# VH-VL binders against q0atu2, part 8

Target 1, 119 residues: q0atu2
Amino acid sequence: MLDKKARIRTSREYRNVFEKGKRLSGRFLIIYYVENALDNNRFGFITNKKIGMAVIRNRIKRQLRAIVREYQGQVKNKHDIVLVARAGIGKSSFEGMEKDYIAIMKKAGLFARNANKID
Short names: E, the ipSAE of ESMFold2; O, the ipSAE of OpenDDE; V2, 0.75 times the mean of E and O plus 0.25 times the DockQ between their complexes.

## First folded at step 15 (VH-VL; framework fv_recibokibart)

Design rec17 (at its last look DockQ between E and O 0.74; V2 from the best seeds 0.00; counts 0 for: pae E 5.4 > 2)
Fold by ESMFold2, look of step 15:
Structure rec17 (fold): chain C 119 residues (1-119), chain A 123 residues (1-123), chain B 108 residues (1-108)
Amino acid sequence: as target 1 above (119 residues)
Amino acid sequence: QVQLVQSGAEVKKPGASVKVSCKASGYTFTRYYMHWAKQAPGQGLEWIGEINPNSGNTNYNQKFQGRVTMTRDTSISTAYMELSRLRSDDTAVYYCARDLYWGSSYYEYFDYWGQGTLVTVSS
Amino acid sequence: QIVLTQSPGTLSLSPGERATLSCRASQSVDSSYLHWYQQKPGQAPRLWIYGASSRATGIPDRFSGSGSGTDFTLTISRLEPEDFATYYCQQYDSDPYTFGQGTKLEIK
């Protein structure tokens, strides 16, 4: 699980990312991201009710948190990043979600300059 | 009641620029992405790009990259699309269209469209 | 980019008949991001069907959408005079977002 300071916590913080940030869409994910005034990154996760039942949505959130935690050391600091699950994510594999995350984070320029070394 | 009202028709020479406006009303302008699309005479629709009206951040279709600039003025709830170095095949109706966004939108589609602006490029 | 190919290009039918409009994608499109728009001459497009099968607000029950993967269909069970228009499918699954070239539904 991401620690407390690495989480986007309030509705106002989420709204700031949506209103001020950039948007990039992958196959299973959309990321919204904006620079913050902190020394660290913060992550938020959105799964719409229409994705599925709570069990499915909770599984997806857990998988996304695991992916983010795995690669957080490669993410450039000072960003608020919200991951929004797209409709098709419930049918994706963990590997599919992971590859999608890596691709859109690279496209956004959010990985360190050695991002091409991420497997 | 949501409305998108575009500026009037324009006639331009090749090499010139055109700037089309799209005035929004009936909703909070800064909460929805605005898109622009092209429809050449007798042809289908082609996506040009999008702008976040709050931040001004844009994303353009590669086909138009380098010739299109999207801007907005939040004080008058108006989005703009400027197309430069006009060619005869830029003759088309240009539409603004609102993206449905709710901070965590599940379905992404264009729910309201402007009436269109005819741009004619002729020598 | 994902190319959407609609068929037929023109469909000539009479009021009361059933219309079937096809949209084929060059690669798989998640049905949640496959949409249909209606456009009448001199007017802007109007959202008609979203998510492949859901009718937009105020759209009559005679319109239905279906399909998944690469093949999608818009069906009109009994044509009314106001239904004669051009219909476009559109995908919002992959950037750049693309439209089909349209099917013109005209009165025979």
Scores: ipSAE 0.222, ipTM 0.756, lowest interface PAE 5.4, mean pLDDT 88
Fold by OpenDDE, look of step 15:
Structure rec17 (fold): chain C 119 residues (1-119), chain A 123 residues (1-123), chain B 108 residues (1-108)
Amino acid sequence: as target 1 above (119 residues)
Amino acid sequence: QVQLVQSGAEVKKPGASVKVSCKASGYTFTRYYMHWAKQAPGQGLEWIGEINPNSGNTNYNQKFQGRVTMTRDTSISTAYMELSRLRSDDTAVYYCARDLYWGSSYYEYFDYWGQGTLVTVSS
Amino acid sequence: QIVLTQSPGTLSLSPGERATLSCRASQSVDSSYLHWYQQKPGQAPRLWIYGASSRATGIPDRFSGSGSGTDFTLTISRLEPEDFATYYCQQYDSDPYTFGQGTKLEIK
């Protein structure tokens, strides 16, 4: 699991990202991202009830956390990033989610150049 | 009630710039993204871009990148779209349309539209 | 980008008849992000169907939407005079967001 320091934890922190950040929509994810004043990145995850039952939502969160963790070291520093699961994500495979995450993060310019395992 | 009221028709020469306004009312302006769309005469709709009225952050269609600038004045709940280096094929009705930016909505669509602004580019 | 192709371009019918409008996507689109708008001459588009099959507020039940993947349909069970307009499908699945070229529903 992501370290506590790498997590967006408070409503205020989430609100700040939504209000001040940029957004990009992928197939399964919407990302909101904003620069922070820290030395590390923080990630937040949102799964709405419309995605499915709690078991499904929890599974999706677990999968997204795994994806974020895998590529965490390749993300540009000093960013707060919120991942919002879109409606279709419940029908997606893990690989599909991963592909979408990589694509949207690249589009956002949040991956470092020549980052490994981003293709 | 939600209303989006756009500025009046414009006539411009090629190479000039046009700035269209969209005044919002009946809702919290800064809580909804504002989108802009183009509709050439007798043609369909084309998405131009979006702006977060709260932060001023924008995303543009690559087709318009470099020529379009979206801004807003939160004090008067007004969004602006400026298109520069105008060409004849920029002649169209331009619409503003709102979209919620809060990431809790699964259905992302344009629920309210401005009445449109005709921009005519002719020599 | 995702290209949406609507058919037919023009549909000429009489009040009381059934109308079927097609929207085909160049690639699969999540039904949650396929929408329909109605537009009358001189007016702005108006949200009509969202999520492929949900009617927007105030839309009569004679309108219905269906479909998935690459094929979507808007159906009007019994046309009323006020239904004659141009209908556009739109996808919010992938950037840039795109519209179909529209189907003009006109009175025969």
Scores: ipSAE 0.220, ipTM 0.800, lowest interface PAE 2.5, mean pLDDT 91
ESMFold2 (binder alone), look of step 15: mean pLDDT 92; pTM 0.936

Design rec18 (at its last look DockQ between E and O 0.72; V2 from the best seeds 0.00; counts 0 for: pae E 5.8 > 2)
Fold by OpenDDE, look of step 15:
Structure rec18 (fold): chain C 119 residues (1-119), chain A 123 residues (1-123), chain B 108 residues (1-108)
Amino acid sequence: as target 1 above (119 residues)
Amino acid sequence: QVQLVQSGAEVKKPGASVKVSCKASGYTFTRYYMHWAKQAPGQGLEWIGEINPNSGGTNYNQKFQGRVTMTRDTSISTAYMELSRLRSDDTAVYYCARDLYWGSDYYEYFDYWGQGTLVTVSS
Amino acid sequence: QIVLTQSPGTLSLSPGERATLSCRASQSVDSSYLHWYQQKPGQAPRLWIYGASSRATGIPDRFSGSGSGTDFTLTISRLEPEDFATYYCQQYDSDPYTFGQGTKLEIK
């Protein structure tokens, strides 16, 4: 599980990212991202009912958290990043989701170009 | 009602720059991304890029990267698209169109469009 | 990028007839991100169908959208004079946004 310090937790914090950040759409994810004044990155996750039932939404959120945790050390520091799950993500594999995350983060310039899975 | 009103037609020489404006009304300007699209004469539509009017953050189609600059003036609810180093194939009607950046639904489509601005590039 | 190919390029029909417009994607597109726009000469495009099958506000029942994967269709059950225009499909399943080249529906 992500460290408490690494989580966007309040509605105000989410709103700040949406209002002041940039966005970039991938196949399964939309990321909203903005620089913060902290010494760490914070991540937020949004799933909506169009993705599927609560069980599916919870699974997707769990998977996204796992992906974010796996690559957390490769993300440029001092960013608030919100991951919004797109409608098609419910039918995606974990690997497909991971690939999309890596691709979109690289495109956003938040990853190093050669970022890969950390063992 | 929602309205997007664009600036008038422009005639430019190759190598020059053009700046098209899009004034929004009837809604909260800073709550919708503004997109720009290109339509060459008798051709289809091409997406140029988007801007978050609140933050000024932008994303551009790589095809236009380096030549396009999108800005906004929130005090007058106006978005701008500047295209530099103009070429003859930049001759087209340019449209602004809005897209909600925060909502319960995450469909990404353009629900309202400006009337378009004709930009003619000729020597 | 995803290429959308519309067919036919031009469709000539008479009022009262049925129109079927095709949009084929170069790769699979989630139906939630496939949209249709109508455009008349000298006017801006107007949102017509969103999410492959949902009519935008004010769009008559004679219009319907369907499809999934790589094949999408816009159907007009009985053409009215005001329906003659160019129709574009559009996707944002993958960045960047892309449009089909359009189908011009003209009166015979």
Scores: ipSAE 0.068, ipTM 0.763, lowest interface PAE 3.1, mean pLDDT 90
Fold by ESMFold2, look of step 15:
Structure rec18 (fold): chain C 119 residues (1-119), chain A 123 residues (1-123), chain B 108 residues (1-108)
Amino acid sequence: as target 1 above (119 residues)
Amino acid sequence: QVQLVQSGAEVKKPGASVKVSCKASGYTFTRYYMHWAKQAPGQGLEWIGEINPNSGGTNYNQKFQGRVTMTRDTSISTAYMELSRLRSDDTAVYYCARDLYWGSDYYEYFDYWGQGTLVTVSS
Amino acid sequence: QIVLTQSPGTLSLSPGERATLSCRASQSVDSSYLHWYQQKPGQAPRLWIYGASSRATGIPDRFSGSGSGTDFTLTISRLEPEDFATYYCQQYDSDPYTFGQGTKLEIK
């Protein structure tokens, strides 16, 4: 769903975001974000074991990836962004996750352009 | 052994600034966010904000934005909170407290606290 | 922001009695992010219960926590002299993180 170069892949890449990034919390999500040295954004997703069983965690990841892909054209470039699912996310709807993502990203100042255009 | 040792009590006049320190020992300083809280005399606790000691990135309670600045010096494992334009209702004990965040691990509770620093603001 | 209201404000009991401390949230709080701290005069707060029901390291099993949604409880099954202190609930669910105003547990 996300282009391969828009993915945070390695443990080192995730560690950099956690160690150097800013953190903001919403109802269902925590985001960590830091400027990168690339021309593009990268996204990572964490659903630790306290969220639930693997099938639930994988469903949550898929839903979050879909939300990020839908709004990626609005995100200011040159950021590594990790989404961490909170314990209550397993009871949320897709709409609830989407609303939470939008609110957090606006609070972080990471939205810049509408979804009809991508930089 | 984990310790958070804060700087000593301060007496300030209205309009001044104060900078409180919190020296960490017994753990890897950069693996834990540092939080600060206020407790006015006879009152409960109020969260002021947090700092990522690795990046220096901060997140402040809106109530304190514009007057608070949090910094750190990783070479001496010390976090700082500076509060400016002091007024009499800033008289309080100020605490530092840590919160595990290492990779994908996180507690999201304050497991160790400093001893507190009394700041008194009077004219 | 989420307001935590503790009741009673002061609870006067004797050693050996059962204590029940209440924490009500203005909005639903995921129990994983509802915590309790103990504070004695002149001391820093200490983590006591985390995730609504889990005891911190070294906390006696006479302390138990429960609750979900907006209603949370800290129970002490048989009070010991060292248990008389102020207890704060705290939510880490939503920024800004907030504390209840405290329940002072004192000797009758």
Scores: ipSAE 0.187, ipTM 0.755, lowest interface PAE 5.8, mean pLDDT 88
ESMFold2 (binder alone), look of step 15: mean pLDDT 92; pTM 0.937

## First folded at step 16 (VH-VL; framework fv_recibokibart)

Design rec19 (at its last look DockQ between E and O 0.06; V2 from the best seeds 0.00; counts 0 for: pae E 6.4 > 2, placed apart)
Fold by ESMFold2, look of step 16:
Structure rec19 (fold): chain C 119 residues (1-119), chain A 123 residues (1-123), chain B 108 residues (1-108)
Amino acid sequence: as target 1 above (119 residues)
Amino acid sequence: QVQLVQSGAEVKKPGASVKVSCKASGYTFTRYYMHWAKQAPGQGLEWIGEINPNSGNTNYNQKFQGRVTMTRDTSISTAYMELSRLRSDDTAVYYCARDLYWGSVYYEYFDYWGQGTLVTVSS
Amino acid sequence: QIVLTQSPGTLSLSPGERATLSCRASQSVDSSYLHWYQQKPGQAPRLWIYGASSRATGIPDRFSGSGSGTDFTLTISRLEPEDFATYYCQQYDSDPYTFGQGTKLEIK
């Protein structure tokens, strides 16, 4: 429960992103994103049971949260963003996920001009 | 039972526009992306683009950018694809196809297809 | 974009024979996003194999898929009369999503 302010918490909030948001696919990730009425960003993560056993799903979620945390300060505010793990993500490296996240967030226009710089 | 029923065949002249409809039934229309594909006579399939039926957001294959417009009417569960400035090489069967449920699906693929709409462009 | 090249273009075989259809990608494709569709004349395509190797609902055991990277194969162990059709591979790994040009499997 570390930072509840930055989390998408309810089924209604997730559904809003899927129903109203844009979708962009990367190699390992799909992002859904929509502008929110807050002054901050919120992130959600989906690793369905079909990706693998709980150990695998938990590892992937942990890695994605770490990536999001590292670049969070470079994300334009007022967005709800759901990261959906694609089927092949279990074969990726952390660095592969990170590069995919950066590329897809840049394509979405969610990073500032300096978004490729590591903080 | 999931069904995608497309509008009937059309004959158009070069320079005209055509608007093909795809009526969905048997599922929640707004929860599945709709895609469109082209199949010219005797040729393979070419992806045209996709639409989120809830938001109306689209993503088009660059080859069709500027000539294609995808829309929908959620009140009648119907998707539309309009192609403008028609040329003879636009003669093809056009298909709508459903993607899987976007929020929780594994293996993105086209699980249900419309029956196809023949568009013939001739003067 | 990822170009999918199918071979052969046409495959003429008799019922009871084994068919092997090839799909080669111009770039590596994660097998989870490589799919096969069957299409008969005058009909829409039908999902046949997904994720390179998984059969769609109701598809007979004689169909199998395999492959990874840039090389993928659809195999029919013992051809039945209803199997003669055109087969397309498709990648959903990178937009624009692309199809192969098809392999027409016809009766000799």
Scores: ipSAE 0.086, ipTM 0.715, lowest interface PAE 6.4, mean pLDDT 87
Fold by OpenDDE, look of step 16:
Formats: sequence, structure tokens, C-alpha cells
Structure rec19 (fold): chain C 119 residues (1-119), chain A 123 residues (1-123), chain B 108 residues (1-108)
Amino acid sequence: as target 1 above (119 residues)
Amino acid sequence: QVQLVQSGAEVKKPGASVKVSCKASGYTFTRYYMHWAKQAPGQGLEWIGEINPNSGNTNYNQKFQGRVTMTRDTSISTAYMELSRLRSDDTAVYYCARDLYWGSVYYEYFDYWGQGTLVTVSS
Amino acid sequence: QIVLTQSPGTLSLSPGERATLSCRASQSVDSSYLHWYQQKPGQAPRLWIYGASSRATGIPDRFSGSGSGTDFTLTISRLEPEDFATYYCQQYDSDPYTFGQGTKLEIK
């Protein structure tokens, strides 16, 4: 489970990321990211109705949290990052989501180029 | 001006069914999910379910699963909620409610409500 | 499901006083999906606060919302006669969507 301190939890925090952060679009995800003044990274998740019904949105949200948790240690420090799920993500496999996440994070310069699954 | 106008009060016997309508106007009906909520006399609000007016897809609260059916007629911008096998504890005011247009903001809430429909179940 | 517990059940105050309403969630709720509604007798609920801390259109600035995680608060700095009603918190984060049982704000 993603640590409480590693989560964006307030509307103000979300708005700050959206207003001041950079945006980068992937196939299944759009990430908004901005440097924070903390010693840790924080993650937020947005799943809107374009993805599908509530059951689907909840599933996607859980899967994205799992992906973020797995690669949390490889993300450069001092960033607030919001993941916005795109409409097509509902039809994607978990592996597809993971691949997209890694790709977009690398493009954003938040992952090292050699970032891989931790085994 | 956005308006949700619901059908009139209903009186039903136990075991019967009731179908409440919610006519929408002032906006594009198929672009907003429609929700239904129950409020028993003197009690709080309970979410029943949602419908995508464009596709007709529904998601129901497990508590009402098997007894509730949500439908829509896009030609007249009207949503329907049917509740079957009625019992006394189904007596309540039922509301339709529109949620915020997706994609406009990152928060979703019920911004407009119908005036409510009283359903009374009595033997 | 996420259970929202509001306190107190009834709050009796006079115009001009400060009101503090609490909403506690059984598990963490994203503040972006925690909302408040006002309801008066014989009327439908009306959106009041969204995203925990944002006032809906037309809502006076004497109303404010705050909180995160499992603890949320609606505050009225100076009560006006028209503010006496029942207030419900609601989460739109997880299925099934749920409401608090409400806090009735009545005139003392």
C-alpha cells in the first residue's frame, strides 16, 4: 500500500500540480508533475467517467497504485506527480499500463534511462 | 437553464413495482451521467445507482442489485428508475441527480437534482 | 464500502455564532471527491462544497471546507438565518458512493 505521506490528498495540492506543473501525455496516461519542497515524492490519481463505470474506474485506480508502488524507489525525489487515466486505459492490460507508465516517466526525466522492474 | 423534472408521487402495494421518471432539459442529456438517490422519511441520503445515458450502461448499489433497473429514452431526454418487489422500507423520496460534465474539472459531484418523487408502499 | 459518520447529529446554535460540522470516513478518501450538500425541509439537496474545500457557485464566503484523509470539516463563521438546514457529506471516490447521515443545524 502506498504510504500516506506519498499521496497527494488535498484539492489544493492537486490544483497546485495542475496549475504549476508540466504535462506529458502517454498512450494510456497523462502525467502532471511539479517539483515539491519535501523530501519525498507524492502521487495522485485521476480516473474519470470516460474510462468506464465505477467498477472499472476503481480497478484502474488500484492497478495504477500498484504500478506506482512497484517503481516508487526509482523515481527522482522531490516531485508531486498526478496520473490521469485516459479513456483507452480501460481496455489495456496491466502490462500495457506498466509499459506506458515507465515510458512516460522516462520521457519526463523522472526515471533513469535504465529503470527496470525491480526483482 | 438546467432542469430535472421528476414524475409525481406514487402509492404502491407490497410486492408491486414502481417506475419513476426524470426529464432533463437545458443541457445535452447524453453527456452527463444520471444518478438516483433514496431518502427515507427523516433519514439521510442513499445512493442507488448511475446510468450513462449515451450507452445505457448502469452501475447499481449492491443493496438494490436485483430489484432496481435504470433506463433512459434519449429521444425525450428522460431517465427512468424502476424498483420491483416493493416493501414498506422502500417508502421514501427518490431523487435523480446529474453529475458534473466529465473532463471539465477533475472533481465529480452532483450539481443538479430533481425535485424528488415520493413513493409510498403500504398494504 | 466507505462509511461517512457526521457529528454532531444535531447542532443547535443562534444566528451570529460559529458552526463546526465534522465528517469522518471509515477509510481514507481523496479530498477531491469529498463533497457537502445542504438540504432544507421539503427540498432537494444542493451542492454546497466540493473537493473538500471549494465553494459551489453562489455560496457565501462564510462557508469553508477543510480536511483530508479521514477527517473533514465544514465551518460557518457567522451563522445567518438561512443557513439553518441539514448538511450531508458525500464521497464520490469509491463505489458505492455514500453519504453521511447528516448534521441538522437548527436554531437554538
Scores: ipSAE 0.018, ipTM 0.670, lowest interface PAE 6.3, mean pLDDT 89
ESMFold2 (binder alone), look of step 16: mean pLDDT 92; pTM 0.934

Design rec20 (at its last look DockQ between E and O 0.07; V2 from the best seeds 0.00; counts 0 for: pae E 11.7 > 2, placed apart)
Fold by ESMFold2, look of step 16:
Structure rec20 (fold): chain C 119 residues (1-119), chain A 123 residues (1-123), chain B 108 residues (1-108)
Amino acid sequence: as target 1 above (119 residues)
Amino acid sequence: QVQLVQSGAEVKKPGASVKVSCKASGYTFTRYYMHWAKQAPGQGLEWIGEINPNSGNTNYNQKFQGRVTMTRDTSISTAYMELSRLRSDDTAVYYCARDLYYGSSYYEYFDYWGQGTLVTVSS
Amino acid sequence: QIVLTQSPGTLSLSPGERATLSCRASQSVDSSYLHWYQQKPGQAPRLWIYGASSRATGIPDRFSGSGSGTDFTLTISRLEPEDFATYYCQQYDSDPYTFGQGTKLEIK
């Protein structure tokens, strides 16, 4: 579970990332990211109604939060990062989402630790 | 010291346009969003929209879309709000306000306000 | 959009009394982005309470804020003459950013 300080909360915070940040697309996820002025990272999660009903969208959000939490210690600090779920994500396995996350975060240069642990 | 100084009161006829200015001092103008709000006589506040002074990107309340234009001139640290095709119900005090973003706080609010500009629309 | 409904619309009290001002949201608002402003006639609004419960710099400790979800409260424990003004709640959680209609606190 990400703590309250590590959470992007307002529409304004999300918009800042979308307007000022960089974008990288994976198979199931898109990330937007920008440096922030804090001492920590913040994460946000977007699931569109096209993915499914609210219970399905909430399940996807929980899975993505779990993935982010697992790797958060390896993420370079001072970034706001928004994960946008693509429409087909509901058919992906947890492992598929995880691999996609690792790949796009590595491509973004957001992991601070040894590449061996990421690959 | 942070200060927002707005242009003086305006009297306009229906159908005209008005452009209100908001000059910022005491901080880096391009690092903070500028917002505008409307307060009709004896009424509450209504958010009109925001501008990123760095990029010039705007986001307007849909209620004002199509009649409002927000701009800025970074060389003089001044934001502008123009309201066109004025009606009598546009009579109000218009405020500029800076939101707080940056630092360790995760809260956003309007930390400094201009003194307000009264716009009166009458024939 | 999130509608903020303040009650009462007008509150008539005397100095020394306790005031309780309510703000109800049409949808849940993260308390981190629920704020209160004070406005006196002919003046701009001034930030008073931020994040539902934190006082802005220089705000007396007789002011306290509380609440979460859809229900938020501003309390003034012992009214002083300078406290008579209009108070607005405001949410920054979701655009369009909205204000309550205000509670006018007036001297009885």
Scores: ipSAE 0.006, ipTM 0.534, lowest interface PAE 11.7, mean pLDDT 85
Fold by OpenDDE, look of step 16:
Structure rec20 (fold): chain C 119 residues (1-119), chain A 123 residues (1-123), chain B 108 residues (1-108)
Amino acid sequence: as target 1 above (119 residues)
Amino acid sequence: QVQLVQSGAEVKKPGASVKVSCKASGYTFTRYYMHWAKQAPGQGLEWIGEINPNSGNTNYNQKFQGRVTMTRDTSISTAYMELSRLRSDDTAVYYCARDLYYGSSYYEYFDYWGQGTLVTVSS
Amino acid sequence: QIVLTQSPGTLSLSPGERATLSCRASQSVDSSYLHWYQQKPGQAPRLWIYGASSRATGIPDRFSGSGSGTDFTLTISRLEPEDFATYYCQQYDSDPYTFGQGTKLEIK
């Protein structure tokens, strides 16, 4: 489970990322990211109601949190990062989401070049 | 109602620069990304780039990277696109187009467009 | 980048006829991010179909969109005089976002 201190929780925190951060679109995800003044990264997750019922949205959030946790140690520090689920993500496999996350994070320069899944 | 009003037609020499403006009204300017597109005579549309009007952050098409600069003035809800080192194949109608509110939409498309600005590059 | 190829380049038909416009992508595109725009001479493009099959606000039901993967279609069941224009498909799946070269629907 994601540490409480590693989560974006307030509307104000989300707004800050959207207003000041950079945006980058992947196949299944859009990431908004901005530097923070902390010693850790914080992650937020957005799933639009149009994606599906609450059970589907919650499933997607759980999957994205699992992916973020998996690669948390490989992400550059001092960033607030919001993951927005795009249309079609509900039809994607977990592996598809993971690949998209890795690709977009690398493109954003938030991952090391040799970032790989940790066994 | 939402409106995007662009600056008038421009005639430039090769090597010069042009700056096109797009004034927005009828909505909160800083809540929607602004995009720019190019349409050469008799051709399709080409995406140039986007800007976050609130932060000023931009993403450009690699094809225009190094020649295009997108800016905005939030005090007058106006976006700008500057294209430098102009050449004949830059002759086109340029459009600004509104995107969607910050990550809040399921679909992503251009719902409102400016009327277009003709830029002619000739010696 | 994803290249969208529309066909035919020009389609000449009469009012009342059925029109079928094709948009082919160089690689698979999520249908949620395939859109169509209508453009008339001297005017800016207007959103027409979004997500491959959803009509924009105010668009008549004689217009329909379909397709998935690399093949998408815009269909007009019964042409009206105001439907004659150029139609562009567009993908918002990956940057750079790209448009087709357009299909000009003209009156025969």
Scores: ipSAE 0.279, ipTM 0.817, lowest interface PAE 2.3, mean pLDDT 91
ESMFold2 (binder alone), look of step 16: mean pLDDT 92; pTM 0.938

